# VH-VL binders against Small ribosomal subunit protein uS7c (rps7): the designs that were tried, part 4

Target 1, 178 residues: Small ribosomal subunit protein uS7c (rps7), of Euglena longa (Euglenophycean alga) (Astasia longa) (p14760)
Amino acid sequence: MSTRKLQKRKILPNDSIYNSLLVSQTINKILSKGKKNIARYIFYKSMQNIEKIKNENPLDIFKKAVDNATPSIELRTQKRKKGQISKISIKTKLERRNKIALKFIINSAKKRSEKNIIQKLQGEILDAYNNTGAAVQKKEEIEKSKSPVNNNKKFISKNKKSKNKKQKKRLKRKKNIY

## First folded at step 5 (VH-VL)

Design k1 (from k0 with heavy chain V50E; framework fv_benmelstobart)
Fold by ESMFold2-Fast, scan of step 5:
Structure k1 (fold): chain C 178 residues (1-178), chain A 123 residues (1-123), chain B 107 residues (1-107)
Amino acid sequence: as target 1 above (178 residues)
Amino acid sequence: QITLKESGPTLVKPTQTLTLTCTVSGFSLSGYYVHWIRQPPGKALEWLGEIYWDDDKDYNAAFMSRLTITKDNSKNQVVLTMNNMDPVDTATYYCARESYSSGWYESDYFDYWGQGTLVTVSS
Amino acid sequence: DIQMTQSPSSLSASVGDRVTITCKASQGISNYVAWYQQKPGKAPKLLIYAASNLQSGVPDRFSGSGYGTDFTFTISSLQPEDIATYFCQQYYSYPYTFGQGTKLEIK
């Protein structure tokens, strides 16, 4: 019983206008511990304004903006065992990375020069939709930190001898092909 | 090459615990999410849950109270444990690998599947 | 949970026919839709991802389209080996959910 009760309280419902979980998560982030009615007003008004400007479904515009600001990976440092540290490029779930994108969009919006928060949010969403602006720039910085790996992971030892040996083997294979 | 294989068909009595093992080859569990998905006879697929190498786990809320997914990296195995089995849990159970994209696309879809194992729950 | 509703539940077609099935999400899910083919007694096979991208090795007679809530899967010229059940999947949000399936049969 208590387990079912706690589980029910953890579920965030879709918003009432767009029937979207992403929208509900966004509203919760706009004023993280604040007035939900004001956060809802700010978000919905921004969406209405975007619809007027673009003559397109504003939810689709918003989703593309979030997609453009969503990093492909998270970087974490993980301790394996004595004398070894691994830096892991982790592919986490879309919901987790979307929350990062939402934080980028909202925090970047707050730093904009427009007169009010509705216009600031509207502007940042439209910039991200066009794959530009401060939120997308923050995502690009994470992407630049990524080193390509075949299986979405890389390991480094305290010394770099193993990496140098693997690089030498790759060079030897290429030389032998030619 | 890349394969996933579930442990053999199982008969489970109501209220008993189900344990299924998925053995992978041709790829490392340290690079890919592995999922459990089931399909009752003649019905749609149901996602049960997932696990990543660092024990990052997520479960379908409908099963969360009785479902546990674990891994044994040394054996290349992922294990599903589900408590309090009921005849409605009769289904073919699959383990599946989540696709990987090195680019900017989300890839939470399944590029390789095990053959499936039939779990029958009856008295 | 996001509900995925497929139409039709079943259909019969002849070899060479253009076959179209649809999938409707209960809320907007961008382009986060995959399509699978399942033959009797076999595991599902990935055909389409991100609503419209063809999986490597899949014949080009299969295609997908759509954005938001309405998605379409098409076989441009039905072959005998295409007789199967087809499922859509959303991966926009947890829990991942699947359509009820469309059973495709030959006339």
Scores: ipSAE 0.000, ipTM 0.475, lowest interface PAE 16.7, mean pLDDT 79

Design k2 (from k1 with heavy chain S102D G103Y; framework fv_benmelstobart)
Fold by ESMFold2-Fast, scan of step 5:
Structure k2 (fold): chain C 178 residues (1-178), chain A 123 residues (1-123), chain B 107 residues (1-107)
Amino acid sequence: as target 1 above (178 residues)
Amino acid sequence: QITLKESGPTLVKPTQTLTLTCTVSGFSLSGYYVHWIRQPPGKALEWLGEIYWDDDKDYNAAFMSRLTITKDNSKNQVVLTMNNMDPVDTATYYCARESYSDYWYESDYFDYWGQGTLVTVSS
Amino acid sequence: DIQMTQSPSSLSASVGDRVTITCKASQGISNYVAWYQQKPGKAPKLLIYAASNLQSGVPDRFSGSGYGTDFTFTISSLQPEDIATYFCQQYYSYPYTFGQGTKLEIK
């Protein structure tokens, strides 16, 4: 018979409390080089605290935070010949972009000023839920880089009291004539 | 000019750890995703996992408890380590580069593959 | 996991024939399908990506089509060098999965 029928197949299980694959993926991201029990404790305690603060389902808050931190594209680094480095925008599937959002949330949490990692993580999740904070800022920087150079320059010009070259030239001509 | 080459032991005993090295040429590991894929004799290809240009990793859940992928950009090498080998792990192991495309397209397909290395697990 | 089922498992055809291979996904995967050619003892080669896009350098007799769950790979006029195993891959979700392959041989 087929040897595939004898193979032990495993899938990443949903977590035991929220029955969510996203939660399991998040715990794995927290656990880069540590015990899984500690990562679970950190995450679940952060969620419990969020529930107390918001009086809402913490899983719904977390899903929204991830959505808000999920970029529409991915930036990656490409080395040119002779060691030069450039950043390239690529479009990746939602699952990859969600993992980028998880990385933003976790890494941004670790850089926060709160007393402990649990409070750092809950703070970053709540900020992302409100569409603010370092994780969302990282996402917005990626979104910003998606725009062509011409469009970015036009947007900058439109959003500040800068005179474009043509407008300055019109003003100079008018002064020379009158 | 773009090449990937798998190397490592061709015979592994049950319960031992397999270590395979993928040496790349013609591109930088700082700019590309590299994947490991295997094919048991006469069976379908199985995706094992990948390493990102920034050292992030994704693994097939079926293997993640015993699988590790690492890389050294300066050596142009990606390394797969798989613990507790079993006869059912007998397969040809490939490393492959994920294709690059513009940001308008998802590119999780493989434009260059290594030649593959057959790893036999037997006592 | 998304299961990719290819048909037929093997196919015999004459030079100049139109050859079609089908790949069916167990769930909707949009257009996230690639097709590969693998000759005995050689590295696999990418032919088609995003269901219907021809990889640079690949002869135009190869084509792909499909969306959702049903995908087709076609060789419009079979050449002797096309003897190989062909397989599809979905890259819609993790884990990436492959069809079991179709072995193509010439009469």
Scores: ipSAE 0.000, ipTM 0.458, lowest interface PAE 17.9, mean pLDDT 78

Design s6 (from r7 with heavy chain M102Y I105W; framework fv_recaticimab)
Fold by ESMFold2-Fast, scan of step 5:
Structure s6 (fold): chain C 178 residues (1-178), chain A 124 residues (1-124), chain B 112 residues (1-112)
Amino acid sequence: as target 1 above (178 residues)
Amino acid sequence: QVQLVQSGAEVKKPGASVKVSCKASGYTFTDYYMHWVRQAPGQGLEWMGYINPDSGGTKYHQNFKDRVTMTRDTSISTAYMELSRLRSDDTAVYYCARDSEYATWYDEGAFDIWGQGTTVTVSS
Amino acid sequence: DIVMSQSPSSLSASVGDRVTITCKSSQSLLYSSDNKNYLAWYQQKPGKSPKLLIYWASTRESGVPDRFSGSGSGTDFTLTISSLQPEDFATYYCQQYYDTPTFGQGTKLEIK
């Protein structure tokens, strides 16, 4: 029997209003902008507004928005001794990919043109729910890079291979981190 | 035990819609993606799409995107697949199948539990 | 979509025979991050739903007899039945789940 089938996904307590792990995770990410009470207010007010606009359960709308912004993989630049440029696609836990989607939604909301954060967040969530908007665009950029053919691409032009090796050596020395 | 039970056979005329249900029992319904696969008489298996029962999020194969809708009702652990504008070549057995990997790890895997199938006949 | 090709389309064998079915993918199903092949095998008996036999190319599903084994990596995979039994009359399908799921066209096994 696979232990992955038995492991629990809820690491953090569910929120008190929707009893949802995603809601708790979202509030915690909004906290980067301010105090806990303000983050809760922003999120719940956005949800209330969405409920009034759509006449649907706002939690269902939010979950679908997160799902639509969730990439199927995570991307990392291929870091090999051979100096390849092709990206490495890795399939990680869905829970981790959901957290990436939350980051996309919140960061995209911050960059919106609406007057306040509540309107920015509700707008980005509704766009993601409809499979559009900046958060979904970020997810689609990742999706375009997941091709199995790209994962097997081991050769680059001689010119690019030389440049790539130099860049990697330079970055390694600069960062001095392993 | 873990089981998926589907609704009964349907006979439809071209242009109609059909809605097939799939009731899950013996496991936490929201923990696994639910896939839909069909099989025309004497033919192979064709994947149609999936639904995440937790979020309601769906992914449909390009061939079905304009005609298929997948939904779920978590209160009764039931998934639904509705196919509209039926054609004679939609005559098939329609299966629901559970993704073998827990949803928190994968959104795609092998299908470890299958419904018994729902025969849909589109004629005349 | 990733195209799955099975060979043969049909096969006739006697009880006790060793049977091999081949499956080829148009793209590698080996994922570098987890070193797994995203390939499954199913058995389907007439009038019944498919039954999962093998996943991750070589892992046998619980309750499946050990005469069934899967092997291969990348683009070439095989399902082997070491000593065919009467209840093994069925159609066998390979399926990739590396990307959007696709199935092979099936191999019909006729006993005798």
Scores: ipSAE 0.005, ipTM 0.544, lowest interface PAE 11.3, mean pLDDT 81

